VHH binders against EG45-like domain containing protein 2 (EGC2). Designs and how they scored, part 13

Target 1, 105 residues: EG45-like domain containing protein 2 (EGC2), of Arabidopsis thaliana (Mouse-ear cress) (q9zv52)
Amino acid sequence: AQGKAVYYDPPYTRSACYGTQRETLVVGVKNNLWQNGRACGRRYRVRCIGATYNFDRACTGRTVDVKVVDFCREPCNGDLNLSRDAFRVIANTDAGNIRVVYTPI
Short names: E, the ipSAE of ESMFold2; O, the ipSAE of OpenDDE; V2, 0.75 times the mean of E and O plus 0.25 times the DockQ between their complexes.

## First folded at step 10 (VHH; framework vhh_gocatamig_d2)

Design m1 (from k2 with G100D; at its last fold request DockQ between E and O 0.72; V2 from the best seeds 0.00; counts 0 for: pae E 8.9 > 2)
Fold by OpenDDE, fold request of step 14:
Structure m1 (fold): chain B 105 residues (1-105), chain A 121 residues (1-121)
Amino acid sequence: as target 1 above (105 residues)
Amino acid sequence: EVQLVESGGGLVQPGGSLTLSCAASGFTFSDYTLAWYRQAPGKKRELVAGIYSGGYTVYMDSVKGRFTISRDNAKNSVYLQMNSLRAEDTAVYYCARVEDEWSDEGYFDYWGQGTLVTVSS
């Protein structure tokens, strides 16, 4: 699927799904993906396909595997709210908001 | 040894309320998702409610707005507050530890002996 991704800053130690979280490549998802909390633990491979807004060289060309740990709280400016650690793998954090392809794995 | 012990079941009239408790031991309680499921005679087991270690809760559609699952990590306990009880809520209720991600069919590695809830006029 295609959508938009933003990121949030650390720490990532707690989430709606997990009281103690060790993984840093994690994602909060918008309501349609959250499925009333049933999405906890699901994994997606995410790839950047461009900047949402005008920004040159937004994508790194890499992919990242992320674990769903939370829902994207309103206001949510993306379908995926990636950890900064996950976001920086696939894109320049200065882009802020990117277009992505995400596939369940 | 992992143990889960349910309590609080009993006979209640339709529209009544009941609170189930589950005392856990033998594992790091705060790290696990806990759930309540129920089984009525002649029916399949069904997940009623779950609470992730992070605190998010999941419910069956039929119990939404009536049942509330909660946990107290300091007491290694999980609770099920049941309000507006109906005859169809009659079942043996089990407390369970969820090993993997949430599933409506349930994937439990440990559960208790169960506690009977009977809703009858």
Scores: ipSAE 0.842, ipTM 0.921, lowest interface PAE 0.4, mean pLDDT 94
Fold by ESMFold2, fold request of step 14:
Structure m1 (fold): chain B 105 residues (1-105), chain A 121 residues (1-121)
Amino acid sequence: as target 1 above (105 residues)
Amino acid sequence: EVQLVESGGGLVQPGGSLTLSCAASGFTFSDYTLAWYRQAPGKKRELVAGIYSGGYTVYMDSVKGRFTISRDNAKNSVYLQMNSLRAEDTAVYYCARVEDEWSDEGYFDYWGQGTLVTVSS
């Protein structure tokens, strides 16, 4: 599926799904993916396909596997709110807002 | 020693209410997802409701709007308020600590002994 991704800064240890968790490659999802909390624990492979605006070399060309741990509350400017650690695997963090392909795994 | 002790089950008429309680010990309660599962005779276990350690709740469709899961981290307890009970809610109800990802059948690693809920005239 295709969508938009943004990111959030550490810490990631407390979330809607898990009160204490140690993974750094994690994601919060917007309401369209949240499924009333059943999204928790799902894993996605995510790849950047470009910035949502003109940004030179936004994508690294790599993929990242992330676990859903959180709900991205409004205002949420993306379908995926990736941890900064996950975002920087696939994109330049200065891009801020990117288009992605995400696949369940 | 992880221990989960359910209570509050009993016989109730259709349309009635019950509150199930689960007292937990042997682990840091506030760190874990807790769930209620149920199993009727001859049926497989099914998830009824869950509450993530972060506080978010999930419910199976047939109980949504009728049942409410809650937790009290100060008392190391999780509760299931059951309203508008129906005959199909008759089952043994189990409190569980969810380890990884829950499923409709649930995990057997950490369960209580169960408490029987019978909904009948």
Scores: ipSAE 0.012, ipTM 0.316, lowest interface PAE 8.9, mean pLDDT 84
ESMFold2, look of step 10: ipSAE 0.006; ipTM 0.253
ESMFold2 (binder alone), look of step 10: mean pLDDT 80; pTM 0.811
OpenDDE, look of step 10: ipSAE 0.348; ipTM 0.712
ESMFold2, look of step 11: ipSAE 0.006; ipTM 0.296
ESMFold2 (binder alone), look of step 11: mean pLDDT 80; pTM 0.810
OpenDDE, look of step 11: ipSAE 0.779; ipTM 0.897
ESMFold2, look of step 13: ipSAE 0.011; ipTM 0.307
ESMFold2 (binder alone), look of step 13: mean pLDDT 80; pTM 0.812
OpenDDE, look of step 13: ipSAE 0.022; ipTM 0.341
ESMFold2, fold request of step 14: ipSAE 0.000, 0.006; ipTM 0.224, 0.274
ESMFold2 (binder alone), fold request of step 14: mean pLDDT 80, 80, 80; pTM 0.807, 0.813, 0.811
OpenDDE, fold request of step 14: ipSAE 0.841, 0.832; ipTM 0.921, 0.918
ESMFold2, look of step 14: ipSAE 0.006; ipTM 0.264
ESMFold2 (binder alone), look of step 14: mean pLDDT 81; pTM 0.815
OpenDDE, look of step 14: ipSAE 0.781; ipTM 0.897

Design m2 (from k2 with G55D V98I; at its last look DockQ between E and O 0.05; V2 from the best seeds 0.00; counts 0 for: pae E 10.2 > 2, placed apart)
Fold by ESMFold2, look of step 10:
Structure m2 (fold): chain B 105 residues (1-105), chain A 121 residues (1-121)
Amino acid sequence: as target 1 above (105 residues)
Amino acid sequence: EVQLVESGGGLVQPGGSLTLSCAASGFTFSDYTLAWYRQAPGKKRELVAGIYSGDYTVYMDSVKGRFTISRDNAKNSVYLQMNSLRAEDTAVYYCARIEGEWSDEGYFDYWGQGTLVTVSS
């Protein structure tokens, strides 16, 4: 599936799915993926395919595997709100808003 | 050693109420999602309600508005408040610790022994 991703800064320890959790490669999802909490614990492989605006060399060419731990609160300008740790694996954090391919795993 | 102990079941008339309790021990309770499942005689086990470690709750459609799941992390306990009970709610109710993704009919490593709820005229 294709969509947009943004990121959020640590800490990631408190979340809608888990009161306390320690993984750093995590993601919050927008309402269309949240499924009233059924999304919690699901994992996706995510790859950057470019910025949503004109940004040169936004992507690193790598993939990242993330666990859904949260509901993406406003402002959520993407389908995925990746932890900063996860985002920086696949993209330049200065890009801020990227297009991604994400696959359930 | 992980243990889940349900209590609070009993015989109740239609329209009545019961509160089920589940006392947990042997694990860091606040880190886990807990759920209530039920199984009527001759039927498959089904998810009734769940509560995430982040306190978000889910319910099966037929119990929404009648049942409320809650947790008390200080007491290592999960509760199911059951109101407006109907004959179709008759079942053994099980408390479960959820391991990863939820299953509507799934298997989990840790279940209680169950508590019987009977709703009869």
Scores: ipSAE 0.007, ipTM 0.268, lowest interface PAE 10.2, mean pLDDT 83
Fold by OpenDDE, look of step 10:
Structure m2 (fold): chain B 105 residues (1-105), chain A 121 residues (1-121)
Amino acid sequence: as target 1 above (105 residues)
Amino acid sequence: EVQLVESGGGLVQPGGSLTLSCAASGFTFSDYTLAWYRQAPGKKRELVAGIYSGDYTVYMDSVKGRFTISRDNAKNSVYLQMNSLRAEDTAVYYCARIEGEWSDEGYFDYWGQGTLVTVSS
């Protein structure tokens, strides 16, 4: 699927799914993906396909596998709220908001 | 090219202090979680301390209150201040770039050559 991804800063220790967790490549997902918590533990491979706003060279060309650990709390400006550590794998963090393809894995 | 270069290891007496440094290059330092691992002879590698972007820190239980990890993004460096050193702290200490879970097994994709810390009377 295609959507938008933003990121949140550490710590990532708090999660709706697991309480305290120690993974760095994690994601909070918006309501349609969250499914009242049924999304917990699901994994997505995420790829950047461009910046949401005007930003040159937003994408790194890499992919990142992330684990759903939370929901994206409102206001949520993306379908995926990636950990900063995850976001930086696939994009320049200065871009802030990116267009992504995410595939369940 | 990603590089991590540790320094500061040496011989210290029990109760002594030591500061390890790690100089990083070849990546956007501020975007990555960094960590110190250690491996003693005949033992498994273990996570000692980690520091997120934004300076949130984690520590293994045995070093809490004695060790402090910190980072200076302007210098692309991560540090490990070690106080009240014990014989069991003797190990090769490695600086690592973390991409994954905080665990003894990883996950990190780069680490340095290591620096030896020997605590002995």
Scores: ipSAE 0.177, ipTM 0.603, lowest interface PAE 2.6, mean pLDDT 92
ESMFold2 (binder alone), look of step 10: mean pLDDT 78; pTM 0.790

Design m3 (from k2 with S30D D31Y G55D; at its last look DockQ between E and O 0.05; V2 from the best seeds 0.00; counts 0 for: pae E 11.8 > 2, grease 24.4 > 24.2, placed apart)
Fold by ESMFold2, look of step 10:
Structure m3 (fold): chain B 105 residues (1-105), chain A 121 residues (1-121)
Amino acid sequence: as target 1 above (105 residues)
Amino acid sequence: EVQLVESGGGLVQPGGSLTLSCAASGFTFDYYTLAWYRQAPGKKRELVAGIYSGDYTVYMDSVKGRFTISRDNAKNSVYLQMNSLRAEDTAVYYCARVEGEWSDEGYFDYWGQGTLVTVSS
């Protein structure tokens, strides 16, 4: 599926899905993906396909595997709110707002 | 040796309130999703409310705005605050440890013995 991604800074240890968790490659999802909490624990492979605006070299060309741990409450500027650690695997963090392809795994 | 022990049921008038409690032992409570289910005589067991280990909550439509699920990880306990009770809320209420994902009518390995809630005029 295609959508937009933004990122959030650490710590990631407390989240809507889990009381305490230590993974760093994690994601919060917007309401359309949240499915009334059923999204918790799902895993996605995410690839950057460009910035949402004119930004040179937004993508690294790599993919990242992430676990859904959180709900991104409105106003949420993306379909995926990637951890900073996950975002920087696939994109330049200065881009801030990117388009992605994400695939269940 | 997983145990779930419900308490707090009783007889209440329509419009009244009750708080159900579920004391958990035998597992690392903070890591698990807990849920309340109910079963009235002659009906199938149905999900009432669930709470993820990270405190996100879910509710069936008929109880939204009336019931509140909560947890106290220090006491290894999950609670169901029931307000504005109606006769159709009469049932045995069960606490369950969710095994992975929750289900509207799931059979899990670990349930409490149940606590009876009776709502009558």
Scores: ipSAE 0.005, ipTM 0.210, lowest interface PAE 11.8, mean pLDDT 83
Fold by OpenDDE, look of step 10:
Structure m3 (fold): chain B 105 residues (1-105), chain A 121 residues (1-121)
Amino acid sequence: as target 1 above (105 residues)
Amino acid sequence: EVQLVESGGGLVQPGGSLTLSCAASGFTFDYYTLAWYRQAPGKKRELVAGIYSGDYTVYMDSVKGRFTISRDNAKNSVYLQMNSLRAEDTAVYYCARVEGEWSDEGYFDYWGQGTLVTVSS
């Protein structure tokens, strides 16, 4: 699927799925993906396909695997709220908001 | 091939200082969280300090205020500045690339050969 991704800063300890958690490659998902918590533990492979807004060289060309640990709380500016560490793998954090392809794995 | 090579270990007296270095290769350095962990004889491995890709740092309680982790992305290196060293800091120190769980016994997909730090009078 295609959507938008934003990121949040460490620490990544708070999670609706697991309470306190200590994984670094994690993601909060928007309500339509959250499905009342049924998304907990699901994994996605995420690839950047461009910047949401005007930003040159937003993507790194790499992919990252992330685990759903939370929902993206409103206001949510993306379908995926990636950990900074996950976002950094696939994009320049200065881009802030990127277009992504995410595939269940 | 991913490689992590530690250096800088040695024998120091209590109260002394030491700087550990870790040279990384074989991966895009600035994409990853790096960490130092240590293992003393007969003890479990423990996370000493970590530095996220965004330069956020974490420390174990016993080294707070004494140890500083830093990274130089241009040199693909991570460092551990250790001040006010104590006998209980004696251990083999390992540099690790963190992917996934961040914990004392968590998953580190790569680590170096380690460097021995001995603090003794």
Scores: ipSAE 0.007, ipTM 0.291, lowest interface PAE 9.2, mean pLDDT 89
ESMFold2 (binder alone), look of step 10: mean pLDDT 78; pTM 0.790

Design m4 (from k2 with M60E E99K; at its last look DockQ between E and O 0.32; V2 from the best seeds 0.00; counts 0 for: pae E 11.6 > 2)
Fold by OpenDDE, look of step 10:
Structure m4 (fold): chain B 105 residues (1-105), chain A 121 residues (1-121)
Amino acid sequence: as target 1 above (105 residues)
Amino acid sequence: EVQLVESGGGLVQPGGSLTLSCAASGFTFSDYTLAWYRQAPGKKRELVAGIYSGGYTVYEDSVKGRFTISRDNAKNSVYLQMNSLRAEDTAVYYCARVKGEWSDEGYFDYWGQGTLVTVSS
């Protein structure tokens, strides 16, 4: 699927799914993906396909695997709220908001 | 050895209340999602309520507002408070350790022997 991704800063220790958790490649998902918590534990491979807004060289060309640990709290400006650690694997954090393809794995 | 032991089932009148308990052992309780399932005679097992290790809770629609799932990590226990019980709530209730994604039929690696809840006038 295609959507938008934003990121949030560490610490990533608190989550709706797992309380205190230590994984760093994690994601919060918007309500349509959250499915009342059914999304907890799902994994996605995420790839950057461009910047949401005008920004040159937003993508790194890499992919990242992330684990759903939370929902993206409103206001949520993306379908995926990636950890900064996950976001920076696939994109320049200065882009802020990127277009992504995410596939279940 | 992982063990889940349910208790608290019994006969109750419609509109009554009942609290089920599940005592867990053999694993780090606080790291796992726990859930209650139920199965009535001739029907499929269904998810009633779940509680993630982080405390997030989910309920099937038919029990929302009536049932409350909670956990006490210090006691390695999960509970199901059932209020406003109905005849259709009659079933064997099972405590389960969830090993992956939620499904209506359950996705667990361990569950208990079950406890019978009968709602009848």
Scores: ipSAE 0.018, ipTM 0.413, lowest interface PAE 4.8, mean pLDDT 90
Fold by ESMFold2, look of step 10:
Structure m4 (fold): chain B 105 residues (1-105), chain A 121 residues (1-121)
Amino acid sequence: as target 1 above (105 residues)
Amino acid sequence: EVQLVESGGGLVQPGGSLTLSCAASGFTFSDYTLAWYRQAPGKKRELVAGIYSGGYTVYEDSVKGRFTISRDNAKNSVYLQMNSLRAEDTAVYYCARVKGEWSDEGYFDYWGQGTLVTVSS
């Protein structure tokens, strides 16, 4: 599936899904992926395919595996709101807003 | 020592209402997801409703619109408001804490002995 991704800053320990959790490669998801909280704990493999605007070399070419821990926080301008730690694996954080391919694992 | 104590069960008529309470102790209540499960005779235990640390709620389809889960972090308590009760809601209801530190997929567990809800004419 293809969509847009943005990112959010640590800490990630408190989230809609969990009282505490220690993983750093995590994601909040927009409404259609959230499924009234049933999405909690699901995992996706995510790859950057470019910035949503004119930004040279936004992508690193790597993938990242993330766990759903949250509903996408306001302001949510993406389908995936990746932790900064996860975002930086696949893209230059200065790009800020990227297009991605994400696959359930 | 973690303790969860359910209360508020009883006998009610179909269409009636009942509020279940769960008093928690022995942990930082506001950091945890809490849930209500139920077990009817001859059935496996099933999730009824959950409320995440951040306030989002989950309901089984059969109770949506009739049951409401809530929490009061100041009183270390979680509640289940049950309205429009039906005979199929008859079960022992259990309060559980979700262990968020290690739980990747919504691990639910329970403490205490449960509280019986009987819906009959």
Scores: ipSAE 0.000, ipTM 0.228, lowest interface PAE 11.6, mean pLDDT 80
ESMFold2 (binder alone), look of step 10: mean pLDDT 81; pTM 0.812

Design m5 (from k2 with G55D V58Y; at its last look DockQ between E and O 0.05; V2 from the best seeds 0.00; counts 0 for: pae E 11.5 > 2, unsure alone 64.9 < 65, placed apart)
Fold by ESMFold2, look of step 10:
Structure m5 (fold): chain B 105 residues (1-105), chain A 121 residues (1-121)
Amino acid sequence: as target 1 above (105 residues)
Amino acid sequence: EVQLVESGGGLVQPGGSLTLSCAASGFTFSDYTLAWYRQAPGKKRELVAGIYSGDYTYYMDSVKGRFTISRDNAKNSVYLQMNSLRAEDTAVYYCARVEGEWSDEGYFDYWGQGTLVTVSS
């Protein structure tokens, strides 16, 4: 599926799905993906396809595999709120707001 | 050994209130999502409410606004405050530890013994 991604800064250890967790390649999801909490633990492969605005070379060309650990609380400007560690694998963090393809795995 | 012990059930009039408690032991309580399920005679077990380890809650539609789930990590306990009880709420209520993606079917290895709630005139 296609959507928007933003990112959040560490720490990622406390989350809506888990009290304490140590993975760094993680994601929070917006309400349409949250499914009343059924999203917790799902994994996605995510690829950047460009910035949502005019930003040259926003994408690295790599993919990242992330686990859903959180709900992206309002204000949430993306369908996916990637950890900074996950975001930087696929995109320049200065882009801030990117378009992505995400696939269940 | 993982244990979950429910208490607080009983007989109550329609419109009344009860508070269910679940005491947990044998695991790091704060790391887990806890849920209340119920099963009425002749019906499948159904998810009533859940509370994530990070404090977010879920409720089935028929109990929203009437039931409140809460947790006290210091006491390893989860609670279900049930208000405005109706005859349809009559069931055995179970506390469960959620170990993965939860579902309405309630498939888990760790359940309490249950506590009976009867709502009758």
Scores: ipSAE 0.006, ipTM 0.216, lowest interface PAE 11.5, mean pLDDT 81
Fold by OpenDDE, look of step 10:
Structure m5 (fold): chain B 105 residues (1-105), chain A 121 residues (1-121)
Amino acid sequence: as target 1 above (105 residues)
Amino acid sequence: EVQLVESGGGLVQPGGSLTLSCAASGFTFSDYTLAWYRQAPGKKRELVAGIYSGDYTYYMDSVKGRFTISRDNAKNSVYLQMNSLRAEDTAVYYCARVEGEWSDEGYFDYWGQGTLVTVSS
């Protein structure tokens, strides 16, 4: 699927799905993906396909695998709220908001 | 090229203090979680402390209250202040860039040559 991704700053330890979790490559998903928590533990491979706004060289060309640990609270400016550690794998954090393809894995 | 270079190790007496430094290069330092891990002879590597891209920190239980991890993004450096050192803290300490989970098994994609810390009377 295609959508938008933003990121949030650490700490990543607190999540709706789990108490204290120690993974850094995690994601909060928007309500339509959250499915009342049924999305917890699901994994997605995420790839950047461009910047949402005017930003040159937003994407790194890499992919990242992330685990759903939370939901993206409204207002949520993306379908995926990636950890900064996850976001930086696939994009320049200065881009802030990126277009992504995410596939279940 | 990603590089991590540790320094500051040495011989100290029990109860002493030591500060380890790690100089990083070859990547956007501020975007990455960094960590210190250690390995004593004949033992498995263990995660000592980690610091997120921000300033949030993680410590293994045995070093809580004694060790402090910090980072200076302007200097692309991460530090480990070690106080009240014990004999069991003797190990080679490694600086690592984290790309996965904060656990003893990983994931660390880069690490330095290590610096030896010996705590002995």
Scores: ipSAE 0.021, ipTM 0.416, lowest interface PAE 4.1, mean pLDDT 90
ESMFold2 (binder alone), look of step 10: mean pLDDT 78; pTM 0.791

Design m6 (from k2 with T33D E99T; at its last look DockQ between E and O 0.06; V2 from the best seeds 0.00; counts 0 for: pae E 15.1 > 2, placed apart)
Fold by OpenDDE, look of step 10:
Structure m6 (fold): chain B 105 residues (1-105), chain A 121 residues (1-121)
Amino acid sequence: as target 1 above (105 residues)
Amino acid sequence: EVQLVESGGGLVQPGGSLTLSCAASGFTFSDYDLAWYRQAPGKKRELVAGIYSGGYTVYMDSVKGRFTISRDNAKNSVYLQMNSLRAEDTAVYYCARVTGEWSDEGYFDYWGQGTLVTVSS
């Protein structure tokens, strides 16, 4: 699927799915993906396909595997709220908001 | 067999410029991230610059604005343009194929023999 991704800064320890967690490649998902917590533990491979706004060279060309650990709290500016650690694998954090392809894995 | 061969090192004066080249073979070059590392005498190896397969570049803070990493997939080569060189840039520079996150320790699985850059008046 295609959507938008934003990121949040560490620490990543608090999560709706697991309470305290220590993984760093994690994601919060918007309500349509969250499904009242049924998304907890799902994994996605995420790839950047461009910047949401005007930003040159937003994407790194890499992919990242992330685990759903939370929902994207409102206001949520993306379908995926990636950990900074996950976001920086696939994009320049200065881009802030990126277009992504995410595939269940 | 994967091979990385650096060239272009030498002696330069402070403020001078130098371009390093790395010729790669034995793998699909365009699929991999590449990086330049350096190791000065008595110091740990450190990441200088990296370039993703998608073209995104990263630099250590001390070389930002002075160094430029680029790649030519048609030539299976990666380059490091070094301007405004300083004495502290003196090191052996290594070209590396990167397989993980950008860091001083790696991750990389192959690197070349290195090329010496000496910045001295």
Scores: ipSAE 0.016, ipTM 0.271, lowest interface PAE 7.2, mean pLDDT 91
Fold by ESMFold2, look of step 10:
Structure m6 (fold): chain B 105 residues (1-105), chain A 121 residues (1-121)
Amino acid sequence: as target 1 above (105 residues)
Amino acid sequence: EVQLVESGGGLVQPGGSLTLSCAASGFTFSDYDLAWYRQAPGKKRELVAGIYSGGYTVYMDSVKGRFTISRDNAKNSVYLQMNSLRAEDTAVYYCARVTGEWSDEGYFDYWGQGTLVTVSS
Protein backbone atom coordinates (compact mmCIF):
# COMPACT_ATOMS: atom_id res chain seq x y z
CA ALA B 1 0.00 0.00 0.00
CA GLN B 2 1.22 3.55 -0.65
CA GLY B 3 0.60 6.71 1.28
CA LYS B 4 2.04 9.81 2.90
CA ALA B 5 3.97 9.91 6.16
CA VAL B 6 4.81 12.68 8.55
CA TYR B 7 6.32 12.42 12.02
CA TYR B 8 5.78 13.57 15.58
CA ASP B 9 8.23 14.31 18.33
CA PRO B 10 8.66 12.46 21.60
CA PRO B 11 7.31 11.80 24.11
CA TYR B 12 5.42 8.79 22.69
CA THR B 13 4.41 7.49 26.11
CA ARG B 14 0.82 8.72 25.93
CA SER B 15 -1.12 7.09 23.11
CA ALA B 16 -4.72 6.37 22.18
CA CYS B 17 -4.25 2.60 22.08
CA TYR B 18 -2.48 2.02 25.37
CA GLY B 19 -2.56 5.25 27.35
CA THR B 20 1.04 4.76 28.43
CA GLN B 21 3.60 2.83 26.41
CA ARG B 22 7.39 2.77 26.11
CA GLU B 23 8.20 1.67 22.55
CA THR B 24 9.94 4.21 20.30
CA LEU B 25 9.31 2.70 16.84
CA VAL B 26 5.63 3.51 16.69
CA VAL B 27 3.03 5.08 14.44
CA GLY B 28 -0.28 6.89 14.57
CA VAL B 29 -2.66 6.30 11.67
CA LYS B 30 -5.23 8.43 9.84
CA ASN B 31 -8.90 7.95 10.70
CA ASN B 32 -9.63 5.72 7.67
CA LEU B 33 -6.84 3.33 8.74
CA TRP B 34 -7.72 3.61 12.44
CA GLN B 35 -10.93 1.56 12.11
CA ASN B 36 -12.28 2.67 15.50
CA GLY B 37 -9.23 1.33 17.33
CA ARG B 38 -9.01 -2.00 15.52
CA ALA B 39 -5.66 -0.79 14.15
CA CYS B 40 -4.07 -0.85 17.62
CA GLY B 41 -1.18 -3.28 17.81
CA ARG B 42 -0.89 -3.80 14.06
CA ARG B 43 2.65 -3.76 12.70
CA TYR B 44 3.86 -2.38 9.38
CA ARG B 45 7.11 -2.43 7.49
CA VAL B 46 7.56 1.07 6.08
CA ARG B 47 9.83 2.25 3.27
CA CYS B 48 10.32 5.81 2.01
CA ILE B 49 9.97 6.27 -1.78
CA GLY B 50 10.49 10.07 -1.92
CA ALA B 51 9.51 13.45 -0.58
CA THR B 52 6.08 14.87 -1.39
CA TYR B 53 7.80 18.06 -2.61
CA ASN B 54 11.12 18.98 -4.19
CA PHE B 55 13.68 17.62 -1.69
CA ASP B 56 16.85 15.88 -2.84
CA ARG B 57 17.80 12.60 -1.17
CA ALA B 58 14.84 12.45 1.23
CA CYS B 59 15.07 8.67 1.70
CA THR B 60 17.75 6.57 3.41
CA GLY B 61 16.88 3.35 1.55
CA ARG B 62 16.18 1.48 4.79
CA THR B 63 12.93 0.10 6.16
CA VAL B 64 11.47 0.37 9.64
CA ASP B 65 8.99 -1.85 11.44
CA VAL B 66 6.47 0.08 13.52
CA LYS B 67 3.56 -0.70 15.80
CA VAL B 68 0.32 1.24 15.66
CA VAL B 69 -0.21 2.86 19.05
CA ASP B 70 -2.17 5.99 18.18
CA PHE B 71 -4.47 7.71 15.74
CA CYS B 72 -3.56 10.86 13.84
CA ARG B 73 -6.28 13.20 15.07
CA GLU B 74 -8.00 15.22 12.37
CA PRO B 75 -6.92 17.28 10.64
CA CYS B 76 -4.19 14.78 9.78
CA ASN B 77 -1.78 15.62 6.97
CA GLY B 78 -0.42 12.12 6.48
CA ASP B 79 -1.69 8.54 6.32
CA LEU B 80 1.01 7.54 8.82
CA ASN B 81 2.28 9.75 11.62
CA LEU B 82 5.55 8.02 12.43
CA SER B 83 7.46 8.58 15.63
CA ARG B 84 10.52 10.72 14.94
CA ASP B 85 12.70 7.73 15.88
CA ALA B 86 11.00 5.59 13.23
CA PHE B 87 10.94 8.34 10.59
CA ARG B 88 14.67 8.99 10.86
CA VAL B 89 15.43 5.35 10.06
CA ILE B 90 13.85 5.68 6.58
CA ALA B 91 14.12 9.40 5.79
CA ASN B 92 15.80 12.71 6.47
CA THR B 93 13.67 14.41 9.12
CA ASP B 94 14.15 17.76 7.33
CA ALA B 95 11.97 16.37 4.51
CA GLY B 96 9.04 16.38 6.90
CA ASN B 97 6.49 14.87 4.52
CA ILE B 98 7.32 11.78 2.47
CA ARG B 99 5.70 9.15 0.33
CA VAL B 100 5.92 5.61 1.71
CA VAL B 101 5.09 2.04 0.97
CA TYR B 102 3.77 0.18 4.01
CA THR B 103 3.23 -3.53 4.27
CA PRO B 104 1.44 -5.42 7.09
CA ILE B 105 3.72 -7.83 8.97
CA GLU A 1 -17.70 14.34 38.99
CA VAL A 2 -16.34 15.22 35.58
CA GLN A 3 -17.60 18.56 34.28
CA LEU A 4 -16.88 20.50 31.11
CA VAL A 5 -18.57 23.91 30.80
CA GLU A 6 -18.39 25.80 27.53
CA SER A 7 -18.96 29.52 27.22
CA GLY A 8 -18.37 32.41 24.83
CA GLY A 9 -20.82 31.61 22.05
CA GLY A 10 -23.06 34.19 20.46
CA LEU A 11 -24.26 35.93 17.32
CA VAL A 12 -21.56 37.52 15.20
CA GLN A 13 -21.30 38.94 11.71
CA PRO A 14 -19.12 37.35 9.04
CA GLY A 15 -15.48 38.32 9.56
CA GLY A 16 -15.99 38.66 13.30
CA SER A 17 -14.23 36.96 16.17
CA LEU A 18 -15.21 34.97 19.24
CA THR A 19 -13.27 33.25 21.99
CA LEU A 20 -14.76 30.04 23.34
CA SER A 21 -13.76 28.80 26.78
CA CYS A 22 -14.14 25.43 28.44
CA ALA A 23 -13.70 25.09 32.19
CA ALA A 24 -12.93 21.55 33.30
CA SER A 25 -13.19 19.91 36.71
CA GLY A 26 -13.31 16.49 38.34
CA PHE A 27 -10.22 15.00 36.69
CA THR A 28 -6.46 15.54 36.32
CA PHE A 29 -6.71 18.00 33.44
CA SER A 30 -3.02 17.93 32.46
CA ASP A 31 -3.21 14.17 31.73
CA TYR A 32 -5.86 14.44 29.02
CA ASP A 33 -6.13 15.51 25.41
CA LEU A 34 -8.91 18.04 24.83
CA ALA A 35 -10.82 18.91 21.70
CA TRP A 36 -13.46 21.22 20.28
CA TYR A 37 -16.14 19.59 18.16
CA ARG A 38 -19.06 21.24 16.41
CA GLN A 39 -22.40 20.17 15.09
CA ALA A 40 -24.58 22.18 12.72
CA PRO A 41 -28.27 21.35 12.36
CA GLY A 42 -28.70 18.28 10.17
CA LYS A 43 -24.99 17.55 10.02
CA LYS A 44 -22.70 15.07 11.76
CA ARG A 45 -20.52 16.21 14.62
CA GLU A 46 -17.02 17.06 13.39
CA LEU A 47 -13.68 17.72 15.01
CA VAL A 48 -12.71 21.41 14.83
CA ALA A 49 -9.44 21.41 16.75
CA GLY A 50 -7.62 19.23 19.23
CA ILE A 51 -4.81 19.73 21.67
CA TYR A 52 -2.70 16.91 23.13
CA SER A 53 -1.75 16.91 26.80
CA GLY A 54 1.78 17.78 25.66
CA GLY A 55 0.55 20.84 23.77
CA TYR A 56 0.59 19.71 20.13
CA THR A 57 -2.40 20.97 18.15
CA VAL A 58 -4.41 19.77 15.16
CA TYR A 59 -7.05 21.56 13.09
CA MET A 60 -9.58 20.69 10.42
CA ASP A 61 -8.53 22.16 7.07
CA SER A 62 -11.34 24.71 6.83
CA VAL A 63 -10.33 26.44 10.08
CA LYS A 64 -6.54 26.41 9.75
CA GLY A 65 -5.16 29.93 9.99
CA ARG A 66 -8.44 31.26 11.46
CA PHE A 67 -8.89 29.25 14.67
CA THR A 68 -6.39 28.65 17.46
CA ILE A 69 -6.82 26.08 20.21
CA SER A 70 -4.92 26.54 23.45
CA ARG A 71 -4.91 25.18 26.97
CA ASP A 72 -4.02 26.50 30.40
CA ASN A 73 -3.31 23.55 32.66
CA ALA A 74 -3.07 25.80 35.73
CA LYS A 75 -6.65 26.97 35.16
CA ASN A 76 -8.00 23.61 33.89
CA SER A 77 -9.22 25.36 30.78
CA VAL A 78 -9.13 24.96 27.03
CA TYR A 79 -9.86 27.79 24.60
CA LEU A 80 -10.80 28.24 20.97
CA GLN A 81 -9.99 31.61 19.42
CA MET A 82 -12.13 31.97 16.32
CA ASN A 83 -11.24 34.72 13.83
CA SER A 84 -12.53 35.57 10.36
CA LEU A 85 -15.79 33.76 11.05
CA ARG A 86 -17.90 32.55 8.15
CA ALA A 87 -21.51 31.47 7.84
CA GLU A 88 -20.43 27.83 7.60
CA ASP A 89 -18.92 28.08 11.09
CA THR A 90 -22.45 28.32 12.54
CA ALA A 91 -22.86 25.39 14.93
CA VAL A 92 -23.08 24.27 18.52
CA TYR A 93 -19.49 23.93 19.75
CA TYR A 94 -18.61 21.26 22.28
CA CYS A 95 -15.56 20.86 24.46
CA ALA A 96 -14.59 17.21 24.87
CA ARG A 97 -12.22 15.16 26.98
CA VAL A 98 -10.43 12.60 24.85
CA THR A 99 -10.03 9.27 26.61
CA GLY A 100 -6.92 7.17 26.90
CA GLU A 101 -9.35 4.25 26.74
CA TRP A 102 -10.58 4.19 23.16
CA SER A 103 -14.04 2.89 22.23
CA ASP A 104 -15.54 1.81 18.91
CA GLU A 105 -17.87 4.79 18.60
CA GLY A 106 -15.51 7.61 19.44
CA TYR A 107 -12.50 8.90 21.27
CA PHE A 108 -14.04 11.01 24.01
CA ASP A 109 -16.05 10.07 27.10
CA TYR A 110 -17.30 13.48 28.32
CA TRP A 111 -18.40 16.68 26.68
CA GLY A 112 -20.30 19.73 27.83
CA GLN A 113 -23.68 21.10 26.96
CA GLY A 114 -22.27 23.10 24.07
CA THR A 115 -22.26 26.80 23.22
CA LEU A 116 -24.05 28.12 20.15
CA VAL A 117 -22.14 30.17 17.60
CA THR A 118 -24.26 31.86 14.93
CA VAL A 119 -22.54 33.69 12.08
CA SER A 120 -25.09 35.70 10.12
CA SER A 121 -25.51 39.17 8.77
Scores: ipSAE 0.000, ipTM 0.128, lowest interface PAE 15.1, mean pLDDT 79
ESMFold2 (binder alone), look of step 10: mean pLDDT 80; pTM 0.801

